VH-VL binders against o60147. Designs and how they scored, part 7

Target 1, 175 residues: o60147
Amino acid sequence: MLEKNKYLYIFRHIQTNQVLLSQGNVLKKTALFQLPYPLQKPVAPNGMRPAKLRKDHWVPLLKVEFPNESMFQSVFMQLLNYRKYRSVQPLTSDLLKLPIPVRRRKIMRQEVPNTIADLADILNKEKFPENSVRLQLSDKSDSEYADWPPSVQIDSEEIKLSRGFREKTTVDEAR
Key: E = the ipSAE of ESMFold2; O = the ipSAE of OpenDDE; V2 = 0.75 times the mean of E and O plus 0.25 times the DockQ between their complexes.

## First folded at step 7 (VH-VL; framework fv_lerdelimumab)

Design k11
Fold by ESMFold2-Fast, scan of step 7:
Structure k11 (fold): chain C 175 residues (1-175), chain A 119 residues (1-119), chain B 109 residues (1-109)
Amino acid sequence: as target 1 above (175 residues)
Amino acid sequence: EVQLVESGGGVVQPGRSLRLSCAASGFTFSYYGMHWVRQAPGKGLEWVAVISYDGSNKYYADSVKGRFTISRDNSKNTLYLQMDSLRAEDTAVYYCAKGSWYEYYFDYWGQGTLVTVSS
Amino acid sequence: SSELTQDPAVSVALGQTVRITCQGDSLRSYYASWYQQKPGQAPVLVIYGENNRPSGIPDRFSGSSSGNTASLTITGAQAEDEADYYCNSRDSSGNDLYVFGGGTKLTVL
């Protein structure tokens, strides 16, 4: 009955809106390899991307529950492929007009809408049973970046966690 | 398969000029900043110049500023280095190097072309 | 223009671990990249952005950074690792936008 790795945890950076995908509810530093932009040490708070994994700078964007591990793997790999595809496509003329730092900032800020749209596109192409994929967002308005297939059920309850997916628990002493 | 092939090196007298070329293939040349890096015989690496993806911005090391000119032709996937007023201390193997997407490291290098400045 | 300092030479026994160190003020602001150069050959990028390896670089190569210091570690050195290693960093202190370390010659005993 228990199945491995059927949850996809998606995080966003609090300032840049860069997105990281995770198979677990806690980010590992290896997730930073997903970023198309090279890691740089921060010179100023508003100037550069995270150089070190600061877990307190990444907040939940959304959580996706799949019916089984094989469907999770399929969608996860396709999301990684979509991100790779976007990183190597020709830049639009509008983006090419911008100085490199401004261009990077604009591209980074689009990662949230792009990731949500890519997820919906993948789910629309796959043959998932009705209501078999559960989507829970930190901000429900982010669901408006895409049209969702009948296989997706969007939770009415938003994610309450502001510094990760791990919920705080109180210690209860019992014998 | 990224390839960078330098040419144009040779023996030249002090005060003369040489033009180096670098033919690029295997990537979208017009997206990336390009660099020249040199290495004097038996010495370490020294950055020489960079040109932005569109050719609009150019920067030079102090040792070559005012004497060298970097340029590119995106229609031909070719990088150039015009070297004027050559000095003995410019003797080196000159490498063409591809900038990363955000220009903080050199991900691919050519084989290099030797420039010898001597009388 | 800021300088990056490397020891000129280091040796390691076959199969042992060696650390090559690079030090300079620019490393407080920028991660180092590391290049391997064998005699008569062009440099090859082995580490960038602190601890990222390009495709084809063995996992025995790793990087680390702390303060003004960056290190390249080779865990389980092989004979083929014998080469010169250069660190590189961005520099914002002058007209030179990139600065290389002097290089470290690694000898595998």
Scores: ipSAE 0.000, ipTM 0.474, lowest interface PAE 14.4, mean pLDDT 80

Design k12
Fold by ESMFold2-Fast, scan of step 7:
Structure k12 (fold): chain C 175 residues (1-175), chain A 118 residues (1-118), chain B 109 residues (1-109)
Amino acid sequence: as target 1 above (175 residues)
Amino acid sequence: EVQLVESGGGVVQPGRSLRLSCAASGFTFSYYGMHWVRQAPGKGLEWVAVISYDGSNKYYADSVKGRFTISRDNSKNTLYLQMDSLRAEDTAVYYCAKDEYGYYLDYWGQGTLVTVSS
Amino acid sequence: SSELTQDPAVSVALGQTVRITCQGDSLRSYYASWYQQKPGQAPVLVIYGENNRPSGIPDRFSGSSSGNTASLTITGAQAEDEADYYCNSRDSSGNDLYVFGGGTKLTVL
């Protein structure tokens, strides 16, 4: 029997602010193909080869619960398309004047606000049922990057920062 | 002005080796990935290989993997393709091309012809 | 062989509109870039990032993308547009490889 997934897990890089989208609560190495600029040298620039996945460098940004898998797939695909669109648009003249490393850092820094704005834009255009999409953020102030439609309800409880979306184990609690 | 100039092409017998060079100017060579793309006479474009900006990562088309080696010398602004164990089907014009953002090839050289014949 | 599919030939009357299409799964994740090649010459980038033109490319060239399909449109075709057109995309399948379409020969009648 096929198991269904209705959750979108969004991770943020702790130092660069880069964002990765995941269908599961643990990042897979293939998620790195979403990055236009690899995090480590001497790896290929512009995503030609994904950097080594350092799971300890990625923390929860937000978790999105959809009412069904169909809506999840639609929004997930559209977010990937928005990221494709942003990554290949012509750079502004201001960005082109910057050295490559400074330019990349500035672009990376904007991924969190851009991803949140893109998510809200998609949800506003799709017009899902009221209170059908649930957001849980690690920092609720990040919700201020966008105006949310009536279909969205924001959980009052924030995600506790840890390595991924996992709960503490008995061993972790003892430490 | 961006310029890419290939050299090293010629006639070579099957089983032998040939090294191509691509001299780059007009941009900061060490910032960008570089590609080799070939085109057999009367045929379409075929991607051959790519090298990262610092030379640490290299990828090859299955048709050339194990026989061709891409490399670069950033101090000389030069890209190379070492072609070993040449076959008749390697006969083509070889272009070097500049990578942009890992998504498209914005500048191309004029190509160098490699003919593998006995 | 190619993972991007193009029709091998298309024709258009002088001054009319023609659309050249490219289809492949990588286009769901990445925009196609388009290259014009005239006989005996190197390819020239004419469209990148869906619908952007490099300096010097006429505004009659435009691009679009939807799902697994990318299109190059020439509005008001001119005689000098007669050429081979290739789409190119980055591979999204787990290797950062590049793939070219088989090419479309455009004849301007």
Scores: ipSAE 0.000, ipTM 0.479, lowest interface PAE 13.5, mean pLDDT 79

Design k13
Fold by ESMFold2-Fast, scan of step 7:
Structure k13 (fold): chain C 175 residues (1-175), chain A 118 residues (1-118), chain B 109 residues (1-109)
Amino acid sequence: as target 1 above (175 residues)
Amino acid sequence: EVQLVESGGGVVQPGRSLRLSCAASGFTFTYYGMHWVRQAPGKGLEWVAVISYDGSNKYYADSVKGRFTISRDNSKNTLYLQMDSLRAEDTAVYYCAKGEWEYYFDYWGQGTLVTVSS
Amino acid sequence: SSELTQDPAVSVALGQTVRITCQGDSLRTYYASWYQQKPGQAPVLVIYGENNRPSGIPDRFSGSSSGNTASLTITGAQAEDEADYYCNSRDSTGNDLYVFGGGTKLTVL
């Protein structure tokens, strides 16, 4: 019944290529809890506090439209969990030989291809109806990181980076 | 030869704390994510927690989240589980287990028994 | 949280074939791994990634999957196969990242 809950908005960091998932077309600072490497210091008694979100550092990667909220929730949860599984897998020997900061940068740079591959894997394993899931990318070549199932329709129009996920040129409220 | 040896189990009263250790040998400890899995007496296996190769990522089962803390010391090839606010339901043999590619547990320690009893 | 369901007990005659099953929604998506546990001992991995055996595991052990079901087959059961068997899978749909079946006690007659 809530149309907004059918869209998954995926952002990438302009320098690191780290990826953040969002239910809305604007990132909230709580999305930073998705990032494994920025450590968040506990604040007693309230627990962990998120790092500062710099919205100008994040640009659209892709937008996914689902036929309903339950499909959106399923895929969104699975994408978050796929990232957790990846973070606890063994290291390849080439990565282990690198200094820690360089190693983390290399791992972060793979988040874009990894997220696209994970999304495709989830959609291939879920048996959604043909053409029921619509993808719109900022760079269509990013779709080549994966093989897509028949349930996916890729939009011929790219997301305009100058507008982010917004369609109107309006005064943005800081909320 | 891969070996995992748990220690630190014992009898403890509800609400108290206990720290488990797992000494690893026979593989490059720093390569691998490590897990804690428990088994209540006469019951099945239950996954408890996992820690990434460098300790930067930690995830917990809902039953222990907020009470248990997983950690590791790669210089000592040792995995830890700090258990706070213990409940009778936490009574179990605790195994450390080595994670492997494709998300299975290829080696397990012998286990250490934790009994939470008044 | 999703669960993996196993029958609590199964019996097989010496030298015969037995199939232990594991059922759950996560198995539609992920392969199961299987663990053998003898009384007073730690679990031992016997099958992973549907049908792969670790070094040292006899070839009488095999795995298969279909739909929401994973199966462990022991062809020509031996006395030393008497044990509890647990399946395990990822669960990407819930908060717990890994889920175990309740276990199946195999008795070799």
Scores: ipSAE 0.575, ipTM 0.851, lowest interface PAE 1.7, mean pLDDT 86

Design k2
Fold by ESMFold2-Fast, scan of step 7:
Structure k2 (fold): chain C 175 residues (1-175), chain A 118 residues (1-118), chain B 109 residues (1-109)
Amino acid sequence: as target 1 above (175 residues)
Amino acid sequence: EVQLVESGGGVVQPGRSLRLSCAASGFTFSYYAMHWVRQAPGKGLEWVAVISYDGSNKYYADSVKGRFTISRDNSKNTLYLQMDSLRAEDTAVYYCAKGEWEYYFDYWGQGTLVTVSS
Amino acid sequence: SSELTQDPAVSVALGQTVRITCQGDSLRSYSASWYQQKPGQAPVLVIYGENNRPSGIPDRFSGSSSGNTASLTITGAQAEDEADYYCNSWDSSGNDLYVFGGGTKLTVL
């Protein structure tokens, strides 16, 4: 899954606000393994496959262009690990007062601001050259979830997806 | 106050399976991520696996991925480690450890010895 | 590579100050935690989040960090401080989320 690429695409779920990371402008079904709370229960009793990917339920959140592939891969791996780190933090007392479904919806709604904050934190630590990282946001106000380093240039231009994104799944479904 | 008690260790042949348990008391078990950390005889500490507070997220060290399965039962305040396809290099004392905010382990069990030999 | 490197052994005279160091790229971004282990016993947390001491840990134990190095300092070492000391950090860049140093055996002379 790691290919010669310097672009990171991040997608949000239109209803749950859950986030998926992609190493290109197509969203693969295997990206669903990133989700801490599956969108639906597993279909097969012994199946290890993720829930069905509904591409029409995911919209671009942001796109990042890095100066080179090495830094792209470093940031991408760190962003996945930040997500893992967040998923193993203790539960706060205020969240414990909520019913499980309400608690999970509240946690899921925070994935967008958390992912944006994590991206900014990683970029602040990596010390890229001034204006070397290009960030495109579907909603420019989402940039307000974080303080960005001088290395980041923010654009509000529409994010362009590949022709295949909405038409079919990149990964075959074994049904 | 806080206690973690491991059990299930023993001598097992290569290729076989073993299941470890960790009984927790003195804190609200279901609030915290739990870890397994191991130590080979005369060697240092090696992180093995972690499970989130509700069991929905699980992560493993590369050395055990695909062979070990971490799980928990919050109704019994118990953490488990299912170890399949055991190898000689899995010989170690296995510690149950409680996660805390940020990335440290505030309490550890006494450990249980797993010896993989013929 | 975000391995944590520790010297395998250090010695200190009773009542003197000793500093145990831990080096690694992850320490540029994340605080170290330190664990004391005596023979036949489980590790005990002595410092977390750079310089926080758990309840029951003597004030002679302190932590610090600079660049890629974290340090555990014992000011006025006592005989009971003789043990192995391990540093630990979160590894945002690695395949394994948590990484331990190789350990430092402290001898109190």
Scores: ipSAE 0.595, ipTM 0.820, lowest interface PAE 1.4, mean pLDDT 84

Design k3
Fold by ESMFold2-Fast, scan of step 7:
Structure k3 (fold): chain C 175 residues (1-175), chain A 118 residues (1-118), chain B 109 residues (1-109)
Amino acid sequence: as target 1 above (175 residues)
Amino acid sequence: EVQLVESGGGVVQPGRSLRLSCAASGFTFSYYGMHWVRQAPGKGLEWVAVISYDGSNKYYADSVKGRFTISRDNSKNTLYLQMDSLRAEDTAVYYCAKAEWEYYFDYWGQGTLVTVSS
Amino acid sequence: SSELTQDPAVSVALGQTVRITCQGDSLRSYDASWYQQKPGQAPVLVIYGENNRPSGIPDRFSGSSSGNTASLTITGAQAEDEADYYCNSYDSSGNDLYVFGGGTKLTVL
């Protein structure tokens, strides 16, 4: 069928650790709709939704290669659905015991482990072929936030980019 | 201080539609997710639906999914529940509830009775 | 269990202590909230976030949680405490995001 992009690009905010999903290696302003809005006071120091997209403030978290565009679309839509799910999700018991400013920092920091756990959960539920999904991380220790199914192969090479995914595409991923 | 006032309940025949409203006051309505919870006569509480602060995300209990639609108008501080294809088992008092982000329903309306009968 | 389980009825003598229990897997991750409902009235939040009381709720009401179980304790029960009590928790495992227990009718003797 038609050859198209089969990569999911996941970005992390330098200061807040918030996560954005993208079907391309460059973030679009519409990606900001993935971020939650502070329910209490919008002027909180650690605001959850940036006023505008600052592309230089977002760095690579991980890149996922799927065997085809259909599998990419399915997983991408499910991740967005998990993200929307979390927009109406309450705080965990552990977070409720913390002061509000500490609580908000931990919530934002949890977006990285939550996104990785959600990705693994989706891939564990799908019946993908063995070693068909390739994961490349900026920090391999982040893969430890989840248990991966046999369909996942973690790349030995980490992402070395500091300016989003614009700088480089591996020959394997271009295929 | 915080008030939630439901309206729109009544007697309706099976297969028909009914729209409930909940007027909110005493808090910044646009900052909070809102819920509908129902209670059949002589039975317990059953969660029905939730809508996010900005109306972009909505979730429904399996028993009403595909038949009910939750919506809100932040400019009017009003929550709605559009109930289509009503069944006898939808007969209940419907409560509007405000939920704090910390997963508790801190304020409830007085409820509005919906009776689905021939 | 995908539901929250409560005993349907419990009795306590005036001035004595009673514990109402709620059990479910969601309680391993999220604290229960507890609601009091008297006949013909809307539910009233009495405990949230394990052991927090809203303004206006008497200090005889307390909560606790361990594993998959949450408890509402009323120390020195009064006649006015006679009501139905419901636990509630968040459940991310299915489409029913907020799950209520079946309710416990408390009779004060």
Scores: ipSAE 0.005, ipTM 0.480, lowest interface PAE 12.4, mean pLDDT 80

Design k5 (at its last look DockQ between E and O 0.02; V2 from the best seeds 0.00; counts 0 for: pae O 7.0 > 2, grease 19.3 > 18.9, placed apart)
Fold by OpenDDE, look of step 8:
Structure k5 (fold): chain C 175 residues (1-175), chain A 118 residues (1-118), chain B 109 residues (1-109)
Amino acid sequence: as target 1 above (175 residues)
Amino acid sequence: EVQLVESGGGVVQPGRSLRLSCAASGFTFSYYGMHWVRQAPGKGLEWVAVISYDGSNKYYADSVKGRFTISRDNSKNTLYLQMDSLRAEDTAVYYCAKGEWEYYFDYWGQGTLVTVSS
Amino acid sequence: SSELTQDPAVSVALGQTVRITCQGDSLRSYSASWYQQKPGQAPVLVIYGKNNRPSGIPDRFSGSSSGNTASLTITGAQAEDEADYYCNSWDSYGNDLYVFGGGTKLTVL
């Protein structure tokens, strides 16, 4: 069980491409607090969303295995800080030229590449040992959003997680 | 196991009213927004209205605004569509649909036919 | 409101691949959902999000998007795939206004 503490999972929403960070391979309800409005105003008018977290609306983006929990925690917190920082930054002139609906969606759609880039930046700064961090993506092309330091080894295999849930096992498939 | 069953359709004259119902089962009804979508004979799908999970928010297509009222009774797992001032162009099969998030409809009823004719 | 446009009809030979495309400005911002409707039946969700299939939908159905377009692809079309296909989206942030494409009639030859 302790081994799970060294794993970072990032999920993306299937519609909005918003991202959630998770310690471990199962999304927790508390992950919703990462969103700008924890008591969330949906993109749609309030009350249009399901009342509860729908894990099946979130698909895995990537998995990161760290050498230990401490390194995980460091990177995790930094990722949250990067996200928060961006959320309070002024909008660019280009974004301001766009209609509000388009603008908002565009911002949300940037969360995936931004998060990946943030991760790479953080890892570059941390200077972890060579090949000490294992990165696995659901889509290998997503790795192209950033340059990765020598500490990161990218798996050739894509992650095979169920939406918002643990990696599928033979038992799960039998259900 | 999700089921949506529409009822209340029929033939009415223009200017009259009709109330449709949709009985839901197989899921926690009160957790989800619900929609009405209609389809005129031989035509495509047209979104009509949506109501939030708790009924606090309602939105309508421009074509029905001011005439139709969507409502729900979560204690009865039932969705309603009150249709007033009906017009010939309102003739359609009316489907109730379960909302997922706010973007799509994962389950549909079989629909109930409303015919508005003089 | 934004419009979604689809070709009114397409055909595919058995076992072949067909792509049904939906086009509209809203698709630049929002993911499309796709619905299959067979004659005399209610619509059925077949694809939503980037490329998500509901349970029970064959894996020959897939979704994609590019620019202001979304596409439903059937790889290895079967006879039972003959139906009308509708795309759906909405374009109002904070105001739900859903729009369907005009529908595409798929004929399997």
Scores: ipSAE 0.015, ipTM 0.608, lowest interface PAE 7.0, mean pLDDT 86
Fold by ESMFold2, look of step 8:
Order: structure tokens, then C-alpha cells, then sequence
Structure k5 (fold): chain C 175 residues (1-175), chain A 118 residues (1-118), chain B 109 residues (1-109)
């Protein structure tokens, strides 16, 4: 099946629940630049950017199918910028009360709900045609982190793969 | 009272380097993202860079990306801007600014002048 | 496009009301903040969010937004309000995280 749709792939870390955005169904090492830079450490502490990509540590969270490249690029760039914005915000009063290791773990655990909410926020303000964007989740209950616009069709089937998005069927390769 | 005091400005030739400092007091420095904003003489404000509260995330304006490095030392309540490969277009007063939620900078330093001329 | 556009200059008679506007696509989604700058001084935040004033900013300053436009209104302009005014917003579409308008010089007559 020769089809030129574009896909957004989102992964979560099995231990930290941090999130990585990908244009392809297999993470590239350059995706690690989305993680915080390791401060003054030769060995990355928990949740910081590691020296190499461990693909067995990243599992599917969700997949979004767009009908064309321009829709994909707009949403992908905005979602990356939402994440940059969140990363530079001040600590909230809730977080200030926590010991530093607990605080950092709490921030990382919020990445999944925050990314899903941000994706929905972007899609709600974009004026895409009804049912033009297909969303597939590894856990359907994660759709409850947000209210979705009419443009989004949530696939009834969950993603069943435990490591990456690779399937038996041919998938479009990103250029 | 929140205070931000920039230092390290001066006159330099194009292609050289300069390091700016911003001393912070009157708030818990390690809780906030910190910014550099510049203003060329007689011109408007231009955002330059931001660093997260713990220094682990850094972002730059396209005009300075690859040449400038923002950093912080939370034990000294100090923000830094390392400026490499300086150009005449980098001539400006450089302000440090304290970030807040909802897209604003609630406190600013008085600025330090950087002049890049041949 | 991620630019914020302001008129370069506006005049107001002492005691009258003036609006300073800021236009850009980012303002459809995100609040503007407003900064006052007097000659030789650093900028000072005067309005943030929808219409919030920091402590110490007179109640004659207010903000509003509609569509892609944010406005700063000064009701009953005073001589000390003469300054440059800049808008700023977050930009989800551009490469720069924050963008300022070009500034508006307010002259109080």
C-alpha cells in the first residue's frame, strides 16, 4: 500500500515516564536532545540525557496520523515548542515543598499527561477537517487527559507493540 | 526587594569573546528560569536566551544560536552569558530578566553595554 | 509569521485616554505582556496575562485582547507615562521562544 501520510510517534520511558517525540517509528539518537542536558556529570543521572539511546527503554505511548506533511510539521513544531516552554517555567508552590530528588521525579511523571494535553490544545486551535487526524494510544484511558476536537478520530484498537512501533506491514518512511 | 545586576560589558573587536554576569538577590534564584534580553542603541528589545531553573535546559534566539552560551551557578546566585564570535550587530545593552509563568519577565537588571566595533 | 507589530509613535493629551496596540498571529492563542521603558532605564512590567497589574503599577493601566490584537490602555494619562512601550508574547510557531514588538513611543502633550 503506497500512501504518503505523515505520522507523529510518541514514546515514553519505561522507568521515568519521560516523553520523546519522533517523526519515525524507530527512535533516532538525535531524539535524545529533547531530554535535559546532564549537568557536570560524565554519567547521566536518572532522567538526564544519556550518552546513548537504549531502544529497549522506550515504549509506544501514542501515534498520530496526519493526511499531509504541512499539518504534521505544524503540529510537531508546536508540540516541541510547548515542551521547551514547560521546561523553562519556574517551580510551582506544589513542587517547592518537595525534596529535590522527589521534585524531579514528579516533574518527569507529568510529561505524559502534559504532552497529551498539549497535543489536544494544539489540535483544538487548528482548524483541521472533521475526522482528518487519527489518534491511536497504547492505553485508551490516556485520551481522558484531554478534550479532543471533531478533527480527531480515536482508533478503537490500542497499540500492542511493547518495543517501538515496528509492525509486519509496510509503514511509510519519513524523508 | 528583587535585584539583578549585570556586569562584564565593554568594547571589543568583531570575532572576539566576552562573558557577561548577572548577580541576583532578593528571591530564591534556583526556583526560576532566567533570561537575557538585549537592546541595540536606539532600537527595540530582542529576546536572546533562556535557561531553566536548574540549568539543564537552554534555548537561544536564532540570531545568536551557536555563538552564545547561557549558564548559571545557583550556589553563587549568578547568571552568565558567554558571547563568542561577536559581530557588530551584537552591539547592545544586555539585560538579565527573571522569568515568570504566563509569558512575562517580572524583574529586570539595569543592563550592561556591549560595543562591538572594528 | 511570528512578528509582533506596534505603531512606532502615539500622542495623547494630558488626562486623556490612549490605547497602544500590538498585532501578531501568536496573540490569537497567547496573552501579551507589556513593558514601559523610560530613557536610560530598564524596562518595567506593567501588564501581564489577560489584564493583571503588578504591585506598584497605577490602576490607570489596563490590558485587553481581541483576535490577534492586544492593547494597553492608559486612562487619564500623566506626564510620567511618557515612555516607550513594548509588547511581548510566547511564540509556539517560531524558532524564537519569545518575541517583542518593535515598541511604541508615547508622548504626553
Amino acid sequence: as target 1 above (175 residues)
Amino acid sequence: EVQLVESGGGVVQPGRSLRLSCAASGFTFSYYGMHWVRQAPGKGLEWVAVISYDGSNKYYADSVKGRFTISRDNSKNTLYLQMDSLRAEDTAVYYCAKGEWEYYFDYWGQGTLVTVSS
Amino acid sequence: SSELTQDPAVSVALGQTVRITCQGDSLRSYSASWYQQKPGQAPVLVIYGKNNRPSGIPDRFSGSSSGNTASLTITGAQAEDEADYYCNSWDSYGNDLYVFGGGTKLTVL
Scores: ipSAE 0.741, ipTM 0.870, lowest interface PAE 0.9, mean pLDDT 87
Fold by ESMFold2-Fast, scan of step 7:
Structure k5 (fold): chain C 175 residues (1-175), chain A 118 residues (1-118), chain B 109 residues (1-109)
Amino acid sequence: as target 1 above (175 residues)
Amino acid sequence: EVQLVESGGGVVQPGRSLRLSCAASGFTFSYYGMHWVRQAPGKGLEWVAVISYDGSNKYYADSVKGRFTISRDNSKNTLYLQMDSLRAEDTAVYYCAKGEWEYYFDYWGQGTLVTVSS
Amino acid sequence: SSELTQDPAVSVALGQTVRITCQGDSLRSYSASWYQQKPGQAPVLVIYGKNNRPSGIPDRFSGSSSGNTASLTITGAQAEDEADYYCNSWDSYGNDLYVFGGGTKLTVL
């Protein structure tokens, strides 16, 4: 049986460059919990209600193919943890002088290079077999945010819009 | 002029508690993440803990997790480190350090010595 | 233990160039910063990012990096440069967010 859980799909927001990680090629509303900036409202008695997901505003950043689900899970969970740790990154006085929308936009622009650097760091430390991890990017220049280990093979072909990454989707895809 | 002044160090027996303070001046304290870094006698530098600019997020080195608590009072420009269940291996000079955007420490205090001895 | 490796000691003749090296996997993703520490004193930041000097740090100090290696170069070493030098990097793997090298003792002959 095809193991769907060996692919990591990373999306970026077309306006803000915010990043979402997905175990499938379709984003789910729960992915919004990864974002620091969408306002979340308490849901009595349990949980937070995320902002609405506009699937048409997210495009592929990169796709990672792992040889098995164990490697995928290790990298995916560590990537989420790295994101949480960045919450202690200090805000400079220059950023705090900016209007909130401008400040957030500048901070969000860093999520693409940060996510790519984090992915590379995890892969450099995991010591996977040579050429066992396949990386395909929408823009190959994004690979320059880090130095990759021998375990990673970067695909010469960039991601093109496909049926899995539809340009025109609604807030909720029909099931 | 940026200045960080640590206090609260001293000699303490194993299993006891101690609280360190760091008084900050010369910059807008509430805008920056703050760190504790320690150095055992004759040894290298070891990162201990960090706290976000607003105090909402805190992270610790595995060697101190569950025993140390970092906190801050932005109204007093003061950083704290509450150290519980102290061990001989916690003996070190403890430095208060100011964090910067690209993960470096631009200013350090003079340090305060903590000696855990029976 | 640290995940950044430095040689424990290095020597340089007065006025000559010395290169202090730091090696670790985190350097493939994140920049190193460098700290000078003289006996009985607090560390002082000498290089951050790729090759940025704080105000007051002499221009003889420079930084570089390639792959998993970062280097601090002192061009025309002076007697006052005798100190311990530590590299540092962001490292979220294993939950210890910041990692220091073991330090290099520089002796100016």
Scores: ipSAE 0.566, ipTM 0.807, lowest interface PAE 1.9, mean pLDDT 83
ESMFold2 (binder alone), look of step 8: mean pLDDT 91; pTM 0.941

